# VH-VL binders against q8ixk2r445to577, part 2

Target 1, 133 residues: q8ixk2r445to577
Amino acid sequence: FFGMLQNKGLTDYCFDYNPPDENQIVGHQVILYLCHGMGQNQFFEYTSQKEIRYNTHQPEGCIAVEAGMDTLIMHLCEETAPENQKFILQEDGSLFHEQSKKCVQAARKESSDSFVPLLRDCTNSDHQKWFFK
Below, E stands for the ipSAE of ESMFold2; O stands for the ipSAE of OpenDDE; V2 stands for 0.75 times the mean of E and O plus 0.25 times the DockQ between their complexes.

## First folded at step 1 (VH-VL)

Design c16 (framework fv_recaticimab)
Fold by OpenDDE, second read of step 2:
Structure c16 (fold): chain C 133 residues (1-133), chain A 119 residues (1-119), chain B 112 residues (1-112)
Amino acid sequence: as target 1 above (133 residues)
Amino acid sequence: QVQLVQSGAEVKKPGASVKVSCKASGYTFTDYYMHWVRQAPGQGLEWMGYINPNSGYTKYHQNFKDRVTMTRDTSISTAYMELSRLRSDDTAVYYCARSKYYGSGFDYWGQGTTVTVSS
Amino acid sequence: DIVMSQSPSSLSASVGDRVTITCKSSQSLLYSSNNKNYLAWYQQKPGKSPKLLIYWASTRESGVPDRFSGSGSGTDFTLTISSLQPEDFATYYCQQYYSYPTFGQGTKLEIK
């Protein structure tokens, strides 16, 4: 699966990552932004290694969850996907992080009007449902 | 509680190799990236690279990529840094330092290992 | 590499003084998406390992006295010691982790 990763509950919001330049290698946070389908900032790929890959940047980035964190951070992809980069996109649309055993939920960023995907206990909320478009 | 304990001082000849160890304790070794930083006498800090202890994935600074190898043994929570083809200007104190992936700086450091390269 | 430039390289001060060290980066360390500056400050005493003081440009590490503060955004940052204590004489380094880590050349704070 590839394309825009859109949230069901938070209508018209998609995964978004906008690194400043090719030298951007730090673990910046993946955010949610209005789905616009323009440029490469909203293009993601769900791979056979269970990665959510940001494939428009070199070196390629893969979404990871750092220890003790609930945010999705862009890391470098590895030849073998590490445990903290493994997600399961379920048939029901839930996006499950294997290591934390939590689900990715669209949430409001603290002290901001912006939104971010966060790890939360898995529920039946549409805010935890995602699909590629 | 978190501690990084490095191996002892080394004296090497030019052209030789040195391998420094860094044993971690007080935290889950595989949950944090381990960086190596060196400091020549009277000079500043120079980042050499990092290793993801969980996967073994490494990233080296271009100044060292041809000579440095970072490894780890998760069974004993120990990181290693090997520098080959040593030169006199490799004389420095070498530090291991823990961090999350570019999240909040290096919060814990080893005590440093002095490596002296002289003919 | 992002170049970090500290000023001054050295300074002398007395106990009780207000001290300010500046650090300039060759490019912005501010990430617009989270409004965080990827900048840290360290203290290093002779023969000792560096100690993290400040991260995210202005957040004090646990256990760091209130007299230490970090400020700035983008390319210009400052470390301030509001009232210098005897134990504060050391070398201070700024560090960026916006890209592969790089350090400033250091500022040696000596007793006047």
Scores: ipSAE 0.005, ipTM 0.624, lowest interface PAE 10.9, mean pLDDT 91
Fold by ESMFold2-Fast, scan of step 1:
Formats: C-alpha cells, sequence, structure tokens
Structure c16 (fold): chain C 133 residues (1-133), chain A 119 residues (1-119), chain B 112 residues (1-112)
C-alpha cells in the first residue's frame, strides 16, 4: 500500500512530513495536516517489513518512535528495519507499534491547534484507525 | 545478470529537447531507484535527479528542475530522462544508475549516452 | 547540498606505489542510529561509466581487488590503493548519499 495515510476519526487529516530542510529529513516530528490529494509531503508507503516509508526523499525516510517517547519522528530507512520502525497495520485499521505495544492515535498537540500522531494505549477509537487513499 | 542499457548518441541544436532511455534487466525494476547523472567533457559527475519506479515519484536537482522530466514504463522496465531547452553547456555524457531505497552506492550504471548540443 | 571536496585533483604514481586520495564533506555523513557513513568511492576509466569500488565508507564491492580500501568517518575519508597496478590508472570520485547525491571533483591518477 502506498498513498496518503488518512485518519478515520479525524476524517480530513493525513500523515504529513514537512522538514525544515528538504535535504535533511532526520529528527523532526511527523504531523497531521489537511489531506490535499497531491502526494508530496503526504506520500507514504506501508511495506512488507512493516515500515511506514516517506517516499519523497532519497534515502527514504522511515517513521520511528524512540524509546520512552510517544511521538513519531523521521529516521532513515535501513536495509534491515530496526524494531523502533515497525508498525503492524491491522485489519481494523489500527497501527500497532510492536516495540512499545501501543497504537498510533490522531491527537491534538499540547498548547496548539495542530494535530499529530502519538502512541497511546490501544483502544477501538476511530482516532486510532488509518487507511491509505 | 544486472544490466542497464541506454539509447544511442544524440546531436541536437540549441533550444531542442532530448529524451534518453535506460532499459533495466536482471533484477526487479521497481525495487531500486533510478538516478540520472551527467558528465561534461573533461569534467566531474553531476547528479540530476531520480525516479522511484514503483511509485513514479521524482525529485530533480534545483539546477534542472525547470527543464528535466523523468518517467518510467514498468511494463518494459525502462526509465526515461528528457531535458528541454538545450544549451551548448548541456553537452555531456548522460548516465542512468540504480540505488537501493535506503541509500547505498550506485552499484550498476548504464554505458552512457553522449548528447552533443551545437549549432 | 552537501559539498564534497576531494584532493588532490591529480596525482602521478608508478606501478607498485601506495596511493592515497582524500575526501572531505561539509557535514557529517555518519548516521548515529546505525553507525554507518553514507559515503561511496568510484573508479572511472576513460570512455567508460563509473564503477562502484567502496560503499559505507569501508565496505568493498563484490569483485573489487583487496588492494583497494576505504577508511574514515564523519567528514574525512580516504581511499587507499596499496600496490598500484597498470589497470588502476583512472579518475576516482567520492560520493555522499546521506541526502541527495553529490560527488567530489575527482582525482586523476596518472602514470609517472
Amino acid sequence: as target 1 above (133 residues)
Amino acid sequence: QVQLVQSGAEVKKPGASVKVSCKASGYTFTDYYMHWVRQAPGQGLEWMGYINPNSGYTKYHQNFKDRVTMTRDTSISTAYMELSRLRSDDTAVYYCARSKYYGSGFDYWGQGTTVTVSS
Amino acid sequence: DIVMSQSPSSLSASVGDRVTITCKSSQSLLYSSNNKNYLAWYQQKPGKSPKLLIYWASTRESGVPDRFSGSGSGTDFTLTISSLQPEDFATYYCQQYYSYPTFGQGTKLEIK
């Protein structure tokens, strides 16, 4: 699967990666933004290695969660995916982060009107359900 | 056996366009990025851009973004690079080269296509 | 762009010599998460396409003779040819792939 990764509960929002420097993609937080249908910063691929790849850069970026954190950040993809880059896209649309045993949820960023994907305890909330468009 | 085979030499006038092809064989075409790199006579290597053959996504170097178009045809495992509004300083050998999605060196290159731009 | 500075621009040597070519990047090419340097070395003979010699700064490509070795980390890298052979007279390029690819200017290795 590849395309725009959209939230079922926050229905107009998609995964978005907008790095300050397009030539250096590592270390910044993945956000949610209004789905624009144009690909670009919203174009991701879910792979057989259970990676969520950012196809808009070479080397490709791979979404990761660092130990003890709940934010999704961009790392570089590796030949063998490290555990912190593995997400199980389940049949119900949840994205389960194996290493932390938590699910990706659309959430409001603290002290702002913006939205971000965060790791939370798994629930059946539509805010934890994702699909490719 | 991995091979990248490019189209033959071209001679163009200033203002024309040129389209170079790169036919891949011996591997799964959609598993590797295809890059284009040029080399002017007696000069070094200059990266122009890439295409992801799986998605069709392209990224061009700033110096070429207004004049270059990269495409591919997955049914025949062929990548294309078209450069428009040619200038005399576009005279160069144009190479295709593959890389892995996670960014390794270019392990296979095409043989090169000489493009000469002269009046 | 990450700028790659290569030295020397040309070098004269004899068969059997040890040859060293250096490459410097404008920023670190070491990715801390995997401890790899995103740096490759190529050989180009006149009229031919470049040939990959070394990737990840120090890993030799399959089929490349063991007289070729790469070393260095971060911003400073070296390609060494331990005992120069007649077929080694060529131009050598370093290349970073930490971001969109950029090449050094090249080092032309000439016979004395």
Scores: ipSAE 0.686, ipTM 0.892, lowest interface PAE 1.5, mean pLDDT 92
ESMFold2-Fast, scan of step 3: ipSAE 0.008; ipTM 0.533

Design c17 (framework fv_recaticimab; at its last look DockQ between E and O 0.10; V2 from the best seeds 0.00; counts 0 for: pae O 9.2 > 2, placed apart)
Fold by ESMFold2-Fast, scan of step 1:
Structure c17 (fold): chain C 133 residues (1-133), chain A 119 residues (1-119), chain B 112 residues (1-112)
Amino acid sequence: as target 1 above (133 residues)
Amino acid sequence: QVQLVQSGAEVKKPGASVKVSCKASGYTFTDYYMHWVRQAPGQGLEWMGYINPNSGYTKYHQNFKDRVTMTRDTSISTAYMELSRLRSDDTAVYYCARYGSRYWYFDLWGQGTTVTVSS
Amino acid sequence: DIVMSQSPSSLSASVGDRVTITCKSSQSLLYSSNNKNYLAWYQQKPGKSPKLLIYWASTRESGVPDRFSGSGSGTDFTLTISSLQPEDFATYYCQQYYSYPTFGQGTKLEIK
């Protein structure tokens, strides 16, 4: 799967990677932003290794969640995906993070007023359902 | 040359419908959402909604959702905005606009279409 | 909707003056993760479409003179014209793009 990764509940919001201008391509939080339909900073690839790759710039980034954290961070992709970079895209659209056993939800982070994808207990909420467009 | 060219001025009676066109050129029409923004005389700018020209998906601001229809024709790179059941307070200049640098600020605007609703 | 409030509604100034226009949002426009403020400024002359001046609160659009500058963060933003020129008499609007777009009511800059 390739494309803009859109939320079913926040119907106009997509995964978005917009790091600070002066920093490297990896190491910053993935956000949600209004879908623009042009790919680029909202273009992601779901791979056979269950990675969500950001490949519009080199080196390629892979979305990861560190143990005990609930935010999605861009890291460098590895030849063999580590467990913290593996997400199962299920038939119902949920993104299940294998290592934590939690699902990616469109939400606001505590103490943040921005929309971001966060790990939460899995529910049948449309805010936890994602699709490529 | 990247540009948006809109249809000409319209004068309508209350209760009528108006359909404004916006023709895009100089870029891939299906790659950018087309937004519609209006401005009543002497007033500020009001966002109405958008259409995804690739899918045809639309999102309307709640103030317009019962009366606005946005469509497109990809064969001629043209977007349309139809507003029905016109009231005198719908008198405004209607703009189509494209977002800039993949964020919903607008770096490209049509020249505007004046719609006057009066009897 | 995020409400945008501009002040003043109108301002009289002379060529060469320093002018400041203020914009306030009902909620923060800052994404802490990227430290960017999702705010733009436009100039509109009578009978013309708006023209983009500033985006990301402080980044000047290509071709916009350096006398225009934007500042602020979170909920409070300012557009400054350091040395007003005759062509700058226009109405100025702020716009948030943190969510669905909303605009301030405008500040009309008039010749004194």
Scores: ipSAE 0.459, ipTM 0.832, lowest interface PAE 2.5, mean pLDDT 88
Fold by ESMFold2, look of step 5:
Structure c17 (fold): chain C 133 residues (1-133), chain A 119 residues (1-119), chain B 112 residues (1-112)
Amino acid sequence: as target 1 above (133 residues)
Amino acid sequence: QVQLVQSGAEVKKPGASVKVSCKASGYTFTDYYMHWVRQAPGQGLEWMGYINPNSGYTKYHQNFKDRVTMTRDTSISTAYMELSRLRSDDTAVYYCARYGSRYWYFDLWGQGTTVTVSS
Amino acid sequence: DIVMSQSPSSLSASVGDRVTITCKSSQSLLYSSNNKNYLAWYQQKPGKSPKLLIYWASTRESGVPDRFSGSGSGTDFTLTISSLQPEDFATYYCQQYYSYPTFGQGTKLEIK
């Protein structure tokens, strides 16, 4: 799958990646932002290795969750996907992180209108449902 | 040359509707969302909503969601905003606007369409 | 909606003056993950559409003179014009794009 990864419950919000340095994409957090229709910051590919790949620029980035953390951070993709970069996009739209056994949820950032994807215990909430468009 | 050209001024009575057009040129019309913003006389700018011209998907600000319809015709690169059940406080200049990057700060604006609602 | 409040509502100044216009948001416009403030400034002259001056709170749009500068973070932002020129007398608006766009009520800058 390739396109804008949109949340079912938080409508019009998509995965977004806009690192401060466009030439160094590693180590910054993935956010949720209003879907643009342009797609450069908001185009991701879900691969057969269960990666969520940011590949609009070289080198390609893969979404990861570092051990003990709940935030989604950009790492470089590797030949064999590391366990912390593996997500299962399930038939019901849930996005399951294999290593942590948690689901990606659209979450409000503490007392603000900003949103980020975070790992949370899996539920049937529409805020844990995702689809490509 | 990249530009947005809007239809001409309109005078309407309360209860009527108005449909404003916005023709895009110099870029791929379907690559960018089209936003609509209005400005009442002597007042600030008010965001009304947008249309994704590729899919036709729309999102409206809650103040307008029961009266506004945004559409497009991709064959002529034109967006439309229709506001129904007009009232006197709908008197304003209506702008179409496009964002120049992937974020919704607007660097490309139509010239504006004056809509006057009077009895 | 995120409410944007500008101060002052109007301002009189002379050519060559330095002026400062402030803008406050009801919520932070800083995404901590990318360290960007989602705030823009526009200039609007009578009978004309708005013109983008500043985005990301402090980045000048191409072709905007360097006498225009933006600063601030979070909820408090300023636009500074360091040496007013005759063409700078206009109304100025701040706008957030952290969420669905909202604009400040404007600051009218008039010749004294």
Scores: ipSAE 0.026, ipTM 0.647, lowest interface PAE 7.5, mean pLDDT 88
Fold by OpenDDE, second read of step 4:
Structure c17 (fold): chain C 133 residues (1-133), chain A 119 residues (1-119), chain B 112 residues (1-112)
Amino acid sequence: as target 1 above (133 residues)
Amino acid sequence: QVQLVQSGAEVKKPGASVKVSCKASGYTFTDYYMHWVRQAPGQGLEWMGYINPNSGYTKYHQNFKDRVTMTRDTSISTAYMELSRLRSDDTAVYYCARYGSRYWYFDLWGQGTTVTVSS
Amino acid sequence: DIVMSQSPSSLSASVGDRVTITCKSSQSLLYSSNNKNYLAWYQQKPGKSPKLLIYWASTRESGVPDRFSGSGSGTDFTLTISSLQPEDFATYYCQQYYSYPTFGQGTKLEIK
């Protein structure tokens, strides 16, 4: 699966990553932005290693959850996907983070009008449903 | 055996286009990105860009983005690199190369295709 | 682009000699999360394609003789040939893959 990763509940919002330096693509937070399908900021791939890969930069970046955090941060992909980079995109659209045992939910960023994907307890909310478009 | 086999030498006039092919065998073509690197006579290696054979997504170096087009035909495990508006300084050996172990070092190279641009 | 600078551009040596080639990057190639250096070395003989020698700065590719070794971290890297053999006279390139690939300008190793 590849393309825009769109949220069901937060209509027309997609995973978005815009690093400030193309020579240093890691260490920044993945956000949600209106799906526009333009450029490279919204192109992701779900791999056989259960990675969510940012597939427009080299080396490729993979979304990770750092210890104690609930945000999605871009790391470099590794030959063997580390535990904190493994996600399960389930049939029902839920995106499950294996290590934390939480689900990715579209949420409003604190003190902002912007939105971000955050790890939350798994529910049946459409805000936790995702699909590639 | 695992190998990349490129098309034969090309001689072109300035302003023309050239399309080089690179056929992969011995491995799953769509599992690896295909890069293109060129080398002018007596010079170093210059990265041109890559294509993801699975999705068809391409990334070009800015020095070539307006003149290069990378494509692939998955049915025959072949990647293509087309360079247009050729000029004399495009004379070089053009290589297709596969990255190894999901990282952008190149563990497999084609034999190279010599492209000569001259009036 | 990350700039790779090799030293020297050329050198002459004899069979049996110990040879050292240096590569410097304009920024660190060390990734803190996995503690790996995204640096490779290649050998290229006239009329032939580059051949991978070393990756991760110090890991030899399969089939590469143990007289070849890579070392260094961060921005400074070295390729060492402990005892030159006749087949080792070639041009050597370093390459970073911490970002979009860039190569050093090459080091031509010639027979003295």
Scores: ipSAE 0.062, ipTM 0.741, lowest interface PAE 3.7, mean pLDDT 92
OpenDDE, second read of step 2: ipSAE 0.026; ipTM 0.658
ESMFold2-Fast, scan of step 3: ipSAE 0.438; ipTM 0.844
ESMFold2 (binder alone), look of step 5: mean pLDDT 92; pTM 0.927
OpenDDE, look of step 5: ipSAE 0.012; ipTM 0.623

Design c18 (framework fv_recaticimab; at its last look DockQ between E and O 0.10; V2 from the best seeds 0.00; counts 0 for: pae E 6.7 > 2, placed apart)
Fold by ESMFold2-Fast, scan of step 3:
Structure c18 (fold): chain C 133 residues (1-133), chain A 120 residues (1-120), chain B 112 residues (1-112)
Amino acid sequence: as target 1 above (133 residues)
Amino acid sequence: QVQLVQSGAEVKKPGASVKVSCKASGYTFTDYYMHWVRQAPGQGLEWMGYINPNSGYTKYHQNFKDRVTMTRDTSISTAYMELSRLRSDDTAVYYCARTGYKYGSAFDIWGQGTTVTVSS
Amino acid sequence: DIVMSQSPSSLSASVGDRVTITCKSSQSLLYSSNNKNYLAWYQQKPGKSPKLLIYWASTRESGVPDRFSGSGSGTDFTLTISSLQPEDFATYYCQQYYSYPTFGQGTKLEIK
C-alpha cells in the first residue's frame, strides 16, 4: 500500500511530514494535516517489513516511536526494520505499534491546537482507524 | 502552462440554482485538490469547500453544507460547483483555485472568476 | 473557524515608500513539531483573481519580486513591500491554512 494515510474519524486529516529544513529530514514529529491529495509530504508507503516510509523520492525516512514516548518521529530507514519502526496495519484499519503494544490515534496535541498521531491504548474508535487513499 | 478556465457570468432569480464550471489544463487534474472561494462585491474572500478530483470526496464549509454540491468529470478535467436556493446575498464572483503541491493549502493557481448576480 | 484580522483596512502610499500590512489570527498558526506557520499572502488587482505572493509566512512564491517579504510567527504576521512600485497598488489578503482556509478582510493599498 502507498498513498495518503487518512484517518477515518478525522476524515479530512492525513499523515503529514513537513520538516523545517529539507536538508534535515529526520528527527521531527509526524503531524496530521488537511488531506490535499497530491502526495509529497503526505505520501507514505506501507512496506512488507511493516514500516511506514516517507516519500519514496527522498532518502528513505521511516516513522518510529522512541522508548517511553507516544509521538511518531521520522528516522532514517534501515535495511532491516528495527522494532520501534514496525506497525501492523490491521484489517479493521488499526495501526498497531508492535514494540509498545499501542495503537496510533488521531489526537489534539495537549499544549497546542495542532493535530498529531499519538500512541494510545487500542480501542474501537474511528480515530484509531487509518486507510490509504 | 497551468490554467483554470471558468464558465461565463450568470444572472439568476432568488430560489434558483447556479452551476459554475472550472476546466483545468496543463497538469494532471486528479493530482490536485480543487477549492471554491467566493467574493461578494467590495468584500473579502470566503472559502466554500473543496473536492478531491481523484476520489470525488468533498468537504463543504458549514455555511454552505445544505445548498452546495461540488462534483467533477475527470474525462474532461472539469470541476463543478452548484449552489441552490440562491439569495440576493449570494451575489459574488466565484473562483475555483488549486491547492499547490508544495504550498500546503495555499492556492497557487486561480480561475478567472465567474460573476453570479442574484436579483429579483 | 480561525478568524483572521488585517490592519489597516486601507492605506495610502507613494511610489518608493516602505509599506507594512499586518495580519492577526485568533489562534496560533504554528505547528510546533515542524516549526512552520500555515499562513499565505495574496495580491488582488481590480477585476482579477488573487495571486499568491508568500506561503509558509515567509517563503516568496517564484516570480514574485524581492521587494515583497513576509515575517511573523504564531498569531502576528506582516507583509512588507520595501520600495513600492506603481503595479503594487492592489488589495492584499492573508490566509490561514492551519485548518480549513479563512482569509483576512483585506488591506487596500491606494496611491497617495
Scores: ipSAE 0.024, ipTM 0.672, lowest interface PAE 7.4, mean pLDDT 87
Fold by ESMFold2, look of step 5:
Structure c18 (fold): chain C 133 residues (1-133), chain A 120 residues (1-120), chain B 112 residues (1-112)
Amino acid sequence: as target 1 above (133 residues)
Amino acid sequence: QVQLVQSGAEVKKPGASVKVSCKASGYTFTDYYMHWVRQAPGQGLEWMGYINPNSGYTKYHQNFKDRVTMTRDTSISTAYMELSRLRSDDTAVYYCARTGYKYGSAFDIWGQGTTVTVSS
Amino acid sequence: DIVMSQSPSSLSASVGDRVTITCKSSQSLLYSSNNKNYLAWYQQKPGKSPKLLIYWASTRESGVPDRFSGSGSGTDFTLTISSLQPEDFATYYCQQYYSYPTFGQGTKLEIK
């Protein structure tokens, strides 16, 4: 799958990655932003290795969750996908992170106008449902 | 190297339809969204919508959603925009435009434009 | 829709002049989570398609001369051409991509 990864519950919000340094894409948090279709900052690929790739620039980035954390951070992709970069996009739209056994949920930061994808205990909430558009 | 080449000018009568093509070359067609923007004579730029060439998913601006259809043929790296029930104020140059290659850029590659004239 | 208003609509200037074109949006284009202003500037010459000059409000596209600069944040943005050259006489558009794109009405820059 390739395109904008939209949340079902938080209508019109998509995964977004806009690193402050356009020549250094590693180590920054994935956010949610209004789906606009305006470029690579919202375009992701879901691969056969269960990666969510940011691959419109070389070297390619892969979404990861560091141990003990609940935020989605950009790492470099590897030849064999590390366990912390593996997500299962289920038929019902849930996005399951294998290593942590948690699901990706659209969440609002406290005292903020911003939204981010975070790991949470899996539920059947539409805020944990995702699809490519 | 990277370019978008559009079909030639069209003259149409009110009530007809027009289908404009946009052939991509020099890059992987399915990795970039394709947008359509028009410009009436002496006027500014008006965004019409986009297509995800990989999935075929489309989103149209409210002003066009009843009359526009955007499609693509991935085997020939070509996007299409069809505008139906044409009226005289649809006379414009129609552009296809690619979203930017660089992170955070807007439209970095534009087609040369297709002039559509609607007259009786 | 986010409305983009450019000023002036038309401007006459001479080669060598410094010019300033202003763009105002109906809502902030600064996204707080990443501190980016989602604004671009384009140049369009007669009979040609638009050409990207500036993105993220102030970052020049590759190959764009240093005399072009962008500034501003939030709702107020400026394109500056520090020393006009003959090839700079064109129409300039601002465009927001905070949401689905909208353009300013354009600023036509003519030879005085």
Scores: ipSAE 0.073, ipTM 0.710, lowest interface PAE 6.7, mean pLDDT 87
Fold by OpenDDE, look of step 5:
Structure c18 (fold): chain C 133 residues (1-133), chain A 120 residues (1-120), chain B 112 residues (1-112)
Amino acid sequence: as target 1 above (133 residues)
Amino acid sequence: QVQLVQSGAEVKKPGASVKVSCKASGYTFTDYYMHWVRQAPGQGLEWMGYINPNSGYTKYHQNFKDRVTMTRDTSISTAYMELSRLRSDDTAVYYCARTGYKYGSAFDIWGQGTTVTVSS
Amino acid sequence: DIVMSQSPSSLSASVGDRVTITCKSSQSLLYSSNNKNYLAWYQQKPGKSPKLLIYWASTRESGVPDRFSGSGSGTDFTLTISSLQPEDFATYYCQQYYSYPTFGQGTKLEIK
């Protein structure tokens, strides 16, 4: 699956990654932004290795969840996907993080008008449903 | 055996376009990124950009962004690089080269190179 | 772009000599999560395509003789040929792939 990763509940919002320096793409948080389909910021791939790749950069970035965190952070992809980078995009649209056993949910960032994907207990909320467009 | 075979030498006038092909064999074409690197006579290596043969996504170096187009035909495992509005300083050997995760973005396999000469 | 600076631009040596080429990057090429340096070395002979020698700063590509070694971390890297052979006279390039690829300007190794 390729393209924009859009949330069902938070209408018209997509995964977005815009690092401050394109020569340093790791360590920053993935956010949600209005789906626009322009540029490199909203293009992702879900792979057979269960990665969510930011493949508009070389080397490619892969979304990871660091220990004890609920935010999605960009790491570099590796030949063998590490456990903290493995996700299951299920048929019902839920995006399940295997290591934490939690689901990715569109949420409002604290003290902000912006939105971010966060790990939360899995529910049947449309805010936890995602699809590629 | 894994190899990349490029099209033959080209001679072009300034303002023209050139399209170089690179045919991959011995491996799954869509599993590796295809990069293009050029080398002017007596000069170093200059990265031009890459294409993901699986998705078709391309990234070009800023110096070529307005003049280069990279494409691929997965049915024949072939990548293409087209450079337009040619000028004399585009005279160079153009290489295709693959990258994979084992090597990061290091280039383990190279084409033999295509000489492009731009002269009036 | 990450700038790669090689030293020297050229050098002359004799068969059997120990040769050292250095490469410096404008920023660190070390990825903290896997502790790898995203740095490669290539050899290019006249009229031929570049050939991969070293990747991850210190791992030899298959078929590369033991006399070639890569070392360094962060921003400073070195390619060493312990005992120069006749077939080693060529141009050598370092390349970073921590970000979009950039090459050093090259080091031409000539026979003295």
Scores: ipSAE 0.759, ipTM 0.916, lowest interface PAE 0.8, mean pLDDT 95
ESMFold2-Fast, scan of step 1: ipSAE 0.017; ipTM 0.656
OpenDDE, second read of step 2: ipSAE 0.721; ipTM 0.908
ESMFold2 (binder alone), look of step 5: mean pLDDT 92; pTM 0.946

